# VHH binders against Putative glutamate--cysteine ligase 2, part 17

Target 1, 372 residues: Putative glutamate--cysteine ligase 2, of Gloeobacter violaceus (q7ni89)
Amino acid sequence: MTIPFQSSTAPTLGVEMELQIIDPATGNLTPRGPELVTFCEEHPEVGLVVKPELVQATIEINTGICKDVAQVERDLTTQLTLLRSVCRERGVSFLSAGTHPFARWRERRYTQTPRYRALVDKHVWTARRMQIYGLHVHVGMPDGDTAIQVINQITQYAPMLLALSANSPFWEGDDTGLDSCRTKVFENLSSAGLPFRFENWEGYENLINVLLETGSIGSQREIWWDIRPHSDFGTIEVRICDATRTLAEVLALTALVQCLAVYFRRLYENGEEIRLLHPGIIRENKWRACRWGLEGELIDPLTLKGVPTRKLIEQTVGEMQSLAAELGCSAYLAAIPAILASGNGATRQRRIYSQSRSLVAVVADLEAGLAT

## First folded at step 5 (VHH)

Design g06 (from a06 with W53Y Y101W L103F; framework vhh_7aqx_2)
Fold by ESMFold2-Fast, scan of step 5:
Structure g06 (fold): chain B 372 residues (1-372), chain A 125 residues (1-125)
Amino acid sequence: as target 1 above (372 residues)
Amino acid sequence: QVQLQESGGGLVQAGGSLRLSCTTSGRTFSTYAFSWFRQAPGEEREFVGAISYSGGRTDYADSVKGRFTISRDNAKNTFYLQMNSLKTEDTAVYYCAADEWSFGYYTSPDEYDYWGQGTQVTVSS
């Protein structure tokens, strides 16, 4: 019945990047993930740790538990450098994006473990289309009640994080019209989407216990909300972001997430009450961010009127400046204005396609984003 | 896939020390998070300690904190539970568990797919 929460008194960080393995000759996905996993397992002396994913053309790299964004940068730089070397030797490459621009889901090879078989059996058609890739950011929390309160507040910022990170405009060779088609594909799973609002940890426990007792989920791992508590790691886990093209974008988003988490934790600890948006308004803002990314408007939480998404992000980043200085992540947060000026990943992908008329060129540009 | 085997259990006097080892076979050791669990007579299987796959985090149940230490030796494909200042209440069957592909580690037994056979630890007064 009770779900223990492993305390993290400091706002520690962990980051997970889902990466697509491609054949450099064609630009298409290649099912070489298991080969890379096997190599890393047989050669621990190399120091590269990669995890398999449902689709065999996908792997995940992760940081250890980091005290700040600079450690996240160090860990990810090390893993990406090793991965580039291993991939080069094997004649494959990799990229980061929320979807692959032209890969066909029917051609996918799925990892054949009991765990992944159970996922496909449970979710059937929806699981078969899970060629989607995200960026996950963990922030340490001191207890479950604090985690729930911080999640309630950060959920109101999930649309801004989605707009910044959107990097999935193409699906099976077609422009979807969405900046993030990834998030819509993901929402088709029964336990995905925006989290429910709870008053405290007990409220979360009550829901999870019902779902476990009714056989609706096998474990808390099957709750794929855009932002969820992670009781075993003692964190909140932000999962709304598309996988972004560059490490600089990963680090900027990590900095913003850490700032928001600490900001709302302190408000809660000081007994300050902040207005929570109606869930319907958050859902509408998530749709707007998905559809138009940075080009659209979000509903302003204060005025309840549409305002440019870029302006709300600029305001939020401005409000985080002092906290970023305190946390040592100012340089990373400072990359966000450049993203606003240049556009998000979806804007870039469409620009490359418009200029080249080639989705192979789009893939090459995405690949170049992690080349150095 | 991966197989886990505990060793080092046995009889020990209260106040004594004992080191359990868990040896893994099969694929690489470094991709797994490892935990120790124990089950006392008439009780549920409970968390004892864990070490993340990166080695960057260790954690312990409050009942053993300061007395037990978990460590790993990647060259030997083995991880350890060093138990000091043992109490009669530490008497239990000790299990090692592994979760591949975890950012950290889990304290819930339901999250682990790989388990050892268990090794008995008996602490006498």
Scores: ipSAE 0.000, ipTM 0.325, lowest interface PAE 13.7, mean pLDDT 85

Design g07 (from a06 with T31R R57T L103Y; framework vhh_7aqx_2)
Fold by ESMFold2-Fast, scan of step 5:
Formats: sequence, C-alpha cells, structure tokens
Structure g07 (fold): chain B 372 residues (1-372), chain A 125 residues (1-125)
Amino acid sequence: as target 1 above (372 residues)
Amino acid sequence: QVQLQESGGGLVQAGGSLRLSCTTSGRTFSRYAFSWFRQAPGEEREFVGAISWSGGTTDYADSVKGRFTISRDNAKNTFYLQMNSLKTEDTAVYYCAADEYSYGYYTSPDEYDYWGQGTQVTVSS
C-alpha cells in the first residue's frame, strides 16, 4: 500500500524532549508519569501537554510546529515552566539525561497501552532494559523522496550529533566507560540503529509494507532508527541525540540539525552529487562517538583518515554559518563552541562524580540544568 | 516492605455480593498501589483490578468492569474489592498484590513485589 507523506514545504521544526521523573528526596526514578499525563488531560486550561512513554518514570514534552529555533525556544520554555510548577505541587522533580546514573532496570514500571505491551512481549529482554532518554528533532520536508535523500546524507553526520549530545556515561550505578551508553542499550531492539539506505520513498514503502504484512511491526512508530522519516508529520526525525542537560544544548542541536537538513535538501534539489560513506564507516564513527564522545577521532568523510572529533565539528559548524544566518539560528549554533570547550554531558557528569564521589550529586546537577 | 493478608472470601450464590479485604503490615501503606488477581481451577493467575497509591486511578479487567469496585482506606492500612452481581465464572482464589508507586494497569503477576496468600471465593449457581 502507498504510504502518503504530508508535505511541509518550509523546513519547520518540532522538538520532543524525553524527561526523567525523579523523587527529589532520593534522586531515584519514580513512576509518576501516568499521574502527570492524567492531570494534563483533565486540566487542558493549564496548557501543559505531556505524553506518556514506555517507562512510567518517563514523560515527553513537545513543541508545536515551529518556523525557527526561536519559536522552539519559546515553546519549550513555556512547557518546562509549566512542568516545573505541576511537579513542584506534587513533590516530584525532573531532569534530562540519556540514562539515569543509578536507577536499576529491575525497578522500572511500564506504561500499559496495547502498543507498549506488544513491544515488551516482542522484544522481551531488550525492551525490559529501556531506561533511556532521547532528544528528537523533526525537520519539515516537501515529499518522501526528498526526506529519504536528506536522511541518507544526515546519517553520515549522526556520529557528530551523538558526540555533542552524549549524556549517559553511567548505568545502574556503574561508569560504563562510554559517553553514550544510551545508544548501545537502544540499538539492541530489532528495528533500531542506523537507518538503511533507500533510493527513494518507494524503497522505504516496500520495506515497511513487508514488515506490516508479516506482523513484524504494528506501525511505522515501531521503526526506532537513529534517523527516520515521519510520513504523518511530513518530516525527517533525528533521534540519535541523547537527552541533554540544558535547554541551551537542545537549541544548539536543533539549530545544527535544521542547518544540515536544509543544506542537504538544497544539494538534492539542485542535482548536486555527493559521495556517501560506506555504511561500515558510519557504524565505526557511531561507535567512536559513543565510546569517546568529543575526545576521540572520527573518520573524515573526505580524506578517510582519523581526525579529531572536535575539529570535524568545528569545520561543519563553520560551513553552516551562512545558512544559519539565513534561517535565523546563528545565535543558537554559536553555543556549540562552548560545548566543545567544556565537554559534553558525559564529561560533566564524570567531573561532578570525581569531585563529590556521589551519583546523587550527579543527579542534583542534572536536575539543576532544567531548573530555570 | 509490606506484608499482605486477604479476608472476606466464602460461598455466595450467583447474583450476590462479597467484599474482600486486604490488610497490610509495614510502613508507608500510602505509597503503595494495590491490585487484585484471581486464579480459577486449572487456569493461570489473572488481573482483576488495581488502585493507585493516591487512590485517584483505578483499573479493572473487562470481565468485571461495572460489577467490581476497588477502594483503599489509608487510616486502616486496608484495601478492598467490592464484588457485585457475582457470576459462577468469578469462582477463583483471589490474591491481593502490592507495588510501590504503580499507577497503571499491570496484567503480569511478575510485575508485583508483594503478595497475599489467597482467599477462596465460590459462586454457586
């Protein structure tokens, strides 16, 4: 069957933040997400929109359809302010990070919907370990063919986005040695990891139809690729990023994603041909970003040599300056040099732990990142 | 930690009513969500109903919706299952279960940390 793609001619933005609900007395996860969802559904006058996630200690806040990063900032600031008030009244708090530093998978609770129940039944051992949290950025596309071509190009930059956003060095109280253990936990699901390459939308449709007909997925929502098309919204959805500690980091990543999406859309529309990296090289770069974050080397797509990850990011951001000015997001993109200088979220979490020897202190610092 | 003990089971005729009670021991009763499960002869243990730690959310199996009501009394450290319009197919051993901060409908018994010993309910034709 044909999968219709809802056109978005302008490169509109949507941002989804997965947030961890915590008990401020202990710093541990608390499964109070369903309570918050119910309150918001019963009190639309408050203006807070919270969506449930697979794990009950997780909620998602979303922007509307935004024309630019400044509107994303306004939407997220409004939602976060309302969420802080609602949580304060209930004696809970929240934070943003790719994993919780010490929460144990055996203690989590699942959202009980038919879709999530089917997901747990299908993936069993792997689904039971899904205490992971991401940042999702949607960019509008005019059609499915364009979406597929832009995804092919942005996938080569997914490792850079992962290195910048990495914010999950701890798992169940242990330092994993990884800057993003989130991505390794996530890619154990059957339909997760780097997306496949397609020539066009028809190629994507053919795969999805086979998976639907065989009962392998219940819907396109069960394709958990690091970057996927979203036919209902008319977007590409970049899902590789860990949930970051601060709104400033969310906005910087959103600016970079929008710039990359528009840049590659224009190359495609102008008939420009650019070389795609071998999938094996992209997988290696994703591993390097996961393991080393900003401290390692990525394989340069042009020279095929190892280059410091920071240098490749600086070059990419430099190349986006003109486009960022056109899209009105230069101020947000300008936050990336500060991330390069201070390190990513994983670097910060390890610093706090090194100084305090306390994962409770790490949680408190993460919580403070969204306190204003 | 919490310990659970059921009471109120017995023999009742179809169309009748029974109220099961589950008394708890231990601290922090108000922080636990509570559920009822039942096990008919030769069957697996199945979900009947649940009440959240706040009392604001209740869930029921489709087979008992409109007939059974779950409630809690924090002052008595007790929660209840009021069973109305009983049918012969409601015959089972009824178990109470507890889970800290459980707000949702959990159909798997494996999700619950604490269990009572069970109380027999027999509905005669």
Scores: ipSAE 0.000, ipTM 0.134, lowest interface PAE 19.6, mean pLDDT 84

Design g08 (from a06 with R57S L103F Y106W D110E; framework vhh_7aqx_2)
Fold by ESMFold2-Fast, scan of step 5:
Structure g08 (fold): chain B 372 residues (1-372), chain A 125 residues (1-125)
Amino acid sequence: as target 1 above (372 residues)
Amino acid sequence: QVQLQESGGGLVQAGGSLRLSCTTSGRTFSTYAFSWFRQAPGEEREFVGAISWSGGSTDYADSVKGRFTISRDNAKNTFYLQMNSLKTEDTAVYYCAADEYSFGYWTSPEEYDYWGQGTQVTVSS
């Protein structure tokens, strides 16, 4: 079978934020997602649109199709403002982080749709532990071949995006030692992790057709790679990032992803490409980013030597300056130096815990990140 | 949670027009993306057109671009497919499909959770 790809000639953006609904009295997750979804369905005049997720304490807010990062900011600001009002009226709150610091999987409730029931039935133990939350960034592509080539190149930068976004050091009350335990929990699903490398769209089609024909997946929606093509939206979808504490971090990561996507698209269109790293080296870099975040070293794709993660990010951001100016996202990209100086979300959560000795205080700080 | 019901199919001569309607019941409102698919005997179900949850984006299969128009009326919980300049190869059972809030819409039938029962469109020469 052929898989049609919706064309997008411009590098349009779409952003999805997975949010945790909490009881402000305890700081714990509360299964109030279905109530929020129901309210939005019954009151379209409010203008708030929320999507249910697998775990009932999770909702997703999404932008429309945006021309640039400024439109992403406007869409998300509008939705977050409405969500704050709706949640306040119901005595609940929300936060953004890759995991909840102390919520336990055994106590979770799952959304009861046919798709989510099938997911839990298929993956059982692994699905029941999917209390994880991400940031997804879509960038428009003109065709499937271009999407595949851009994914091949951006996959080399996935560890850098993970290091910047890491915001999940705690799991069920314990410090995991990882900056992003979210990514390791996610990898437990059969079709998650780093994407396979394909030469072209036909190679991707061949794999998906086998998986569909054998009943291994019900749809392309069950390919949860860190970066995947999205044929129906005509995009590449970057899924490697943890859900970050603040909107400023979301917008900075969106700007960097758009710059990388356009940069590699132009290299492909001009018949030029950076040498692809061995998949084993990319996997090693993902582990290093997961374990040490911004503090470690990544293997440089050009020299094949270890270099400080911060230095590689600074170099990459420096290389994107001209393109960011062209795309109108320079102000958003300029937030990355501040992240490097302050540390990522995992660093912040550990700092709050070290000072307070309270995971409730960590939750309160995370909640404050989206309070305004 | 949502039920879909097509209407407006029938027999029409080549070059003619038909308007299909899909009425939704249950808990649908403006948060769903809607699509039309069609299936001729012995063939796979193929994408015809889609409209996003906001109504701000529409898309069409290359074979129907310029001839078909999809629209929605959230006040009536109904969406439409206006088919103009019909050809004999447009003969098929037409299905409406819905997906609960999504970033956009899907062209792959397997992505949709909610389907109508189908309405026959026959275009004679």
Scores: ipSAE 0.000, ipTM 0.372, lowest interface PAE 12.0, mean pLDDT 86

Design g09 (framework vhh_7qbe_3)
Fold by ESMFold2-Fast, scan of step 5:
Structure g09 (fold): chain B 372 residues (1-372), chain A 122 residues (1-122)
Amino acid sequence: as target 1 above (372 residues)
Amino acid sequence: QLQLVESGGGLVQAGGSLRLSCTASGRTYAMGWFRQGPGKEREFVASISWSGGYTYYADSVKGRFTISRDNAKNTLYLQMNSLKSEDTAVYYCAADEYSFGYYTSPDEYDYWGKGTRVTVSS
């Protein structure tokens, strides 16, 4: 069957932040997400819109359809400010990170919806460990063919986005040795990980129709790829990023994603030949980004030699400067050098822990990241 | 428990050369050199990745100084050429046990040597 794509001619933005609800007295996760969702649904006059997630200690806040990164900043600032007020009145707090440093999966309560129950029933042991949180960036696309071609190209940059955003070094109180253990936990779902390459939208439709007709997925929403098309919104959705500690990091990543999406869209529309790395090299680079974040080396697509991840990010950001000026996001993209200088979220979490010897202090620092 | 010991400092004439060494008591990953001149804060000089394959230099020393390492000997080096009076400082070796890359911020390094003094006279 034909899957219609709800076109967007402009490279509009939508951002989704998955947030952890915590008990401020202990720093541990608390299953108060459903309560917050219900309050917001019953009180639309407050203007706060939160969506439930699989784990009851998790909520999602979203922007509307935004013209540029500045509008994303305004939308998220408004939603975060309202969320802080609502949470304070209820004696809870929240933070953003790819995992919680010490919360245990056995103690989690799952949101009881038909879709979430089906996910747990289908994936069983794997789904029960999904105590992970991401940052999702949508960019509008004019059609499905363009979306597929842009995804093919931007997938080669997924390791860089992961390295920049990595913010999940701890799992159930243990240092995993990974900058992003979130991405490895997430890869355990049957339809997760790096997307497959397709020549066009028809190729994507053919795979999805087989999976739907065989009962392998209930909807396109069960395709958990690191970057996927979203036919109902007319976007590509970049899902590789860990949830980052601060709004400044969210906005910097959003700026970079928009620049990359527009850059590759224009190459495709101009009929320019597009270089594609072997999928095995992209998978190796994703592992390197997951393991070492900004500190490692990625395989350079031209020479097939290891080069510092930081250098490749600096070069990519440099190449995007003219486009960022055109899109009005230069100031947001300019935050990336500071991330490269200070390290990603995983580096920061390990530093706080080494200085304090306390994962409660790590949680407090993460909470402070959205307080200002 | 990791200890860093610098050596090779001394008095040199402007335009001269000097080589600093830093020996670690165990395995290190990211390493760097920092310096502190009279009446100044500690500043970045150069850093090197674990493999030695990538280096980073402060603009003030680029083209004159070369950082290198010998992992078999747990030793870091700084070759200083075309020395200037402005290079007069106590030079500190820094190391991180967790990073495979390179850093320019002193806050990224967990271990520090006691320093070795370099005086460049006219």
Scores: ipSAE 0.000, ipTM 0.122, lowest interface PAE 20.2, mean pLDDT 85

Design g10 (framework vhh_7aqx_2)
Fold by ESMFold2-Fast, scan of step 5:
Structure g10 (fold): chain B 372 residues (1-372), chain A 123 residues (1-123)
Amino acid sequence: as target 1 above (372 residues)
Amino acid sequence: QVQLQESGGGLVQAGGSLRLSCTTSGRTFSTYAFSWFRQAPGEEREFVGAISWSGGRTDYADSVKGRFTISRDNAKNTFYLQMNSLKTEDTAVYYCAADEYSFGYYTDEYDYWGQGTQVTVSS
C-alpha cells in the first residue's frame, strides 16, 4: 500500500506541549485533565483547545500551522493565557517538565479504555510507567523522500536538542543521576528511541505496511521515534525534547529545530554530500546527553572528535545565524547562549533542591515558569 | 478491545433520508469520540462527521454540512448519522470509527473501526 505524504510547500511549524496538571496545595499531580478537556469541548467559544493524554493528570496544547517562530509564540501565548484562566477558576495549576519530581506512577489514574488496555497488553511493565512529558516540534516538508533525508541528517543533532531541553532529573522523589530520566523511561516502548535509517520514503512505507498488515501497530502514530515523519501533516516531527520549564525555552528549541531542518533540506536539494554518523555513535551521544546534559562531551558529527557539549551547541548555533535571519527567528535562537550559561532544566531543579531540600519548592519553581 | 458494528445502510432515492447507527461494546463508550468516514469505489476513505466524547462538539465535512447530523446515546452505547437530502454523490460504504477522548479528520488517527455499511443513492 502506498502511504501518501501531504506536501508542505514552506517549512511551516507546529508545536505540541504536554503539560502536568497539579494541585497547588500539595504540588502533586491531580487527575483533572478529563475535566479540562470536557470544559473546552463544551465551550468552543473560549478558544482553548486541549487534547487528553493517557495519564489523567496530563493535557496537551497545540499551535495551528505557523509560518514562523513568531506565530508559534503568538499561538502558544494565547493558549497558555486561556489555560491559566480556566485552571485558576477550578483551583488547579499546571507546569512543564519531562517528569514530575515526586509524583508516584502507582498512584496515577489512567484511562480505563481499549487504547490503554491495548498499550498495557503490548508493552506491559513499561506502559504503566508512562508518566513522562515532551515537547514536539513539526516542520513542513515538500515530500516523503525529503522528509526521510532530513530525518537522517537531523538525527545526528538529536542528542544536542536533548541536552538543551533536559528537565527530568527526579523520579518518584529520588534524584536519578540523569538529566533526562524521561528518555530512559520512554525508550522502553518497542517503537521508541532513535529512528531507523531509510534511503527514501518507499523504505519507510515498506516497514510501516508490514507492521500494519501484521497488526503490530494500529496506525503510524504508534511509531514513537525521537524524530518521525508525519504523512498526514506533511512534516517531520521532532519528539526527543523534554518538556521545558518556560515558553522562552520552547521557542528557542523551535527556532533551532526549524533552522536545522531547513539547513539539511537545502543540502539535500543541492546534492551536497554529508557524512552520516554510525548509529552506534548517535546512540552514545544520546546516552551522554541523557546522563550529563550540557556538562558532558558529545562526539562532533563533523569531525568525529569529542567536544564539550556546550561548545558544540555554541558552534552549531553560530553556523545557523544566517539561516535564522532568513527565517525571521534570530531573536529566539539568541536565547540559547543564556541557556548554556545558566544550565538546562535539570541543573535548575537540582540547584533549587540543593538550596531548599524540598521537592515541593522544585515544583513551585517549575509552575512559576509558565505563570503569567 | 472496542467492537463497532454499523447498521441502517441500504438503497434510497436522491432527496431521501437514511439513518445509520453504530453500536459499541460495553462500558467504554463514555470516554470515546466517534466519527463517520465513507469510501466510494476507487476512492480513498474520507471524513464525514464527528462527535466528541463529551457530546459537546460536532464537526462535518463541507460536502455534508447542513444535511447530515451526528449524535450519540450513551445509555444505548450507540451513535448515529442522520443523512438528509441525499445526493447520488453520497453513495459509498460508510464506516464508523472510535478514538479515546478526541476525534481527528484522517483515517490513521483512529484505532477502532466498524466493518462498513453500504449506502446507495439512486437518481
Scores: ipSAE 0.000, ipTM 0.131, lowest interface PAE 20.2, mean pLDDT 86

Design g11 (from a06 with L103Y T107R P109E; framework vhh_7aqx_2)
Fold by ESMFold2-Fast, scan of step 5:
Structure g11 (fold): chain B 372 residues (1-372), chain A 125 residues (1-125)
Amino acid sequence: as target 1 above (372 residues)
Amino acid sequence: QVQLQESGGGLVQAGGSLRLSCTTSGRTFSTYAFSWFRQAPGEEREFVGAISWSGGRTDYADSVKGRFTISRDNAKNTFYLQMNSLKTEDTAVYYCAADEYSYGYYRSEDEYDYWGQGTQVTVSS
């Protein structure tokens, strides 16, 4: 069957933040997500909209359809302010990170919807370890063919986005040695990881129809690729990023994603194509970003040589300057040099742990990132 | 398929400037990396500079860094080599080259599939 793509003529933005609900007295996860979701559904006058996630200690907040990064900032600031008030009244708090530094997966409770129940039943052991949290960025596309071509191009930059956003060095109290253990946990699901390449929307439709007809997926929402099309919203959805500690990091990543999406959309619309890296090179770069974050080297798509990840990001941000000015997001993109200078979330978490020897102190610092 | 044609060569005095152009016939794709090579009398062909498909990445031979600038204009199907502060040792036939199957650029001439016919640059003392 034909899968209709709902057109977005402008490169509109949508951002989804997966947030961890914590007990501020202990710093541990608390399964209060369903309570918050129910309150918001029963009290629409409050203006806070939260969505349930697989793990009951997790909620998701979303922007509306935004024309630019400044509107994303306004929407997320409003939702975070309301969420902070609602949580304070209930004696809970929240934070943003790709994993929780010490929470145990066996102690988690899972949301009891038919969809999430089916996910746990299908993936069993692997689904039960999905105590992981991401940042999702949607960019509007005019049609499915454009979406597929832009995804093919942006997939080459997924490792760079992972390196910038990495914020999950700890798992169940242990330093994993990875800057993003989140991405490795997520890859254990059968339909996760880097997307496949398609020539056009028809190629994507053909795969999805086979998976639907064979009962391999119940809907397109069970395709957990790092970057996927979203036919109902008329967008591409970039899912590779760890949940970052601060709103400033969310906005910087959103600006970079919008610039890349518009840049590659224009190349496609002008009848130009860029050469795609071998999938094996992209996979290797994703591993390097996961393992070393900003401290390592990525294979440069131009030279096919190892280049410091920081230098490759500097070059990419430099290439996007004129487009960022046109899109009105120059100020947000300009925050990336500060991230490169100070290190990513994983670097910060390890610094706090080395100074305090306390994962509770790491959680307190993560919480402080969204406190105001 | 792409064909390359150089222009802008000629005689110039030391310290002067020249701008070489390489016009592509047929379709110019953003996948094409472009490079300039030169061959001095009695010598082998050597790399001068390269520009990526995006135009955001450039590379130069050490002998020309700071003096030469490579750029591209996809709307005109043309890429350029701006040569400033020319020296007598810059005297050579300059060739433009393109590679449509590359994920990067090469410094070796053996890696390029498409070549122009060359344009003579002579720098007098």
Scores: ipSAE 0.000, ipTM 0.114, lowest interface PAE 22.7, mean pLDDT 84

Design g12 (framework vhh_etentamig_d1)
Fold by ESMFold2-Fast, scan of step 5:
Structure g12 (fold): chain B 372 residues (1-372), chain A 123 residues (1-123)
Amino acid sequence: as target 1 above (372 residues)
Amino acid sequence: EVQLLESGGGLVQPGGSLRLSCAASGFTFSTYAMSWVRQAPGKGPEWVSGISWSGGRTYYADSVKGRFTISRDNSKNTLYLQMNSLRAEDTAVYYCAKDEYSFGYYTSEFDYRGQGTLVTVSS
């Protein structure tokens, strides 16, 4: 069976933000997602489009197909402004983070759908703990072969994206010791984690066909890899990033992802490529990024030496500078040095907790990140 | 372009039966799970039934369990809903929906919902 790939000759962008709905009085998650979704479905004239997630306290907002990061900013600003208004009228608020600092999974309400029922039947314990939130960035690709080759290359940089975006140090009121406990919870699903390496689109098709024929997945959409192809949209989808506190961080990560995707697409089209790391090295780097975020060392994909994570990011951003200028996203990419100087979301959450001794204060700070 | 075309609705008496069909195009139908969603006048959408890519797994809302049967024919790119023992409460516009799995893996705001087909249960 062949899987058609919808062509995108331009490196168009799409961004998905998974958001947590909270009760502003307590800072805890509130299962008001279905109510917000129903309102938006019944009032298309409002222009707010939200999608429900597994947990009823979660919604997702999405951009349309965007030409560049500036259009992503405009789309997300519009959706966030509308969402803020709709939420205020209903006495709820929202925030962005890879996990909620103190919400307990046993207290969650889950969307009852055939997909959720299938997920619980297959994954049981792990599915019930899926109170995690990500940032997904789509980049248009001209064909499946190109998508696979670009994914192979970007996967080497997935740990760097995780280190920059990490924003989930707390789980059910406890400091996990990880900058991104989200990624560890997510890895518990059978088809999650780093993608497999394929030579071409046919190799990907062969795996998917086996998984479909054996009943291992109900559709391609049950492949939860950190980076996956999206045949219907004609994109690669980068899913490794935690949901970040601010829109500025979303846009900086979107800019970096677009630059990396275009850079590796051009290398492939020109018959050039960098060395592919052993999958075990990429897995080690993902662990290091998860555990220490920006504070640790990653194995440099070019030299195979341990280097400070911050230095590797500075180097990569420097290498993308001329491409960012060409793509019109230099100003957004320029926000990354500020993240390196201030620390990622996990660093900020721990700082707020250290100063206040209150996870409610941590939630309030996260909520303030999307207040304007 | 993803397209879904529902048919088979109409007027039926309580206790009667109807079979709805949905013709799908613009995507690889055989690799996606499909659902039926209905919307009664003045109410929000209600998920009714879902089926895996192969037809090997089916799921039903408690309100229709035992009365409705979802099925698919991948060779014809067609989804079906056999509705038996119909009640006045089943009166609604019925929509065929392609399930888009993401991390949250389902949206009640189904992507590519078609124009729908009206089912009226009345004497």
Scores: ipSAE 0.000, ipTM 0.231, lowest interface PAE 17.3, mean pLDDT 85

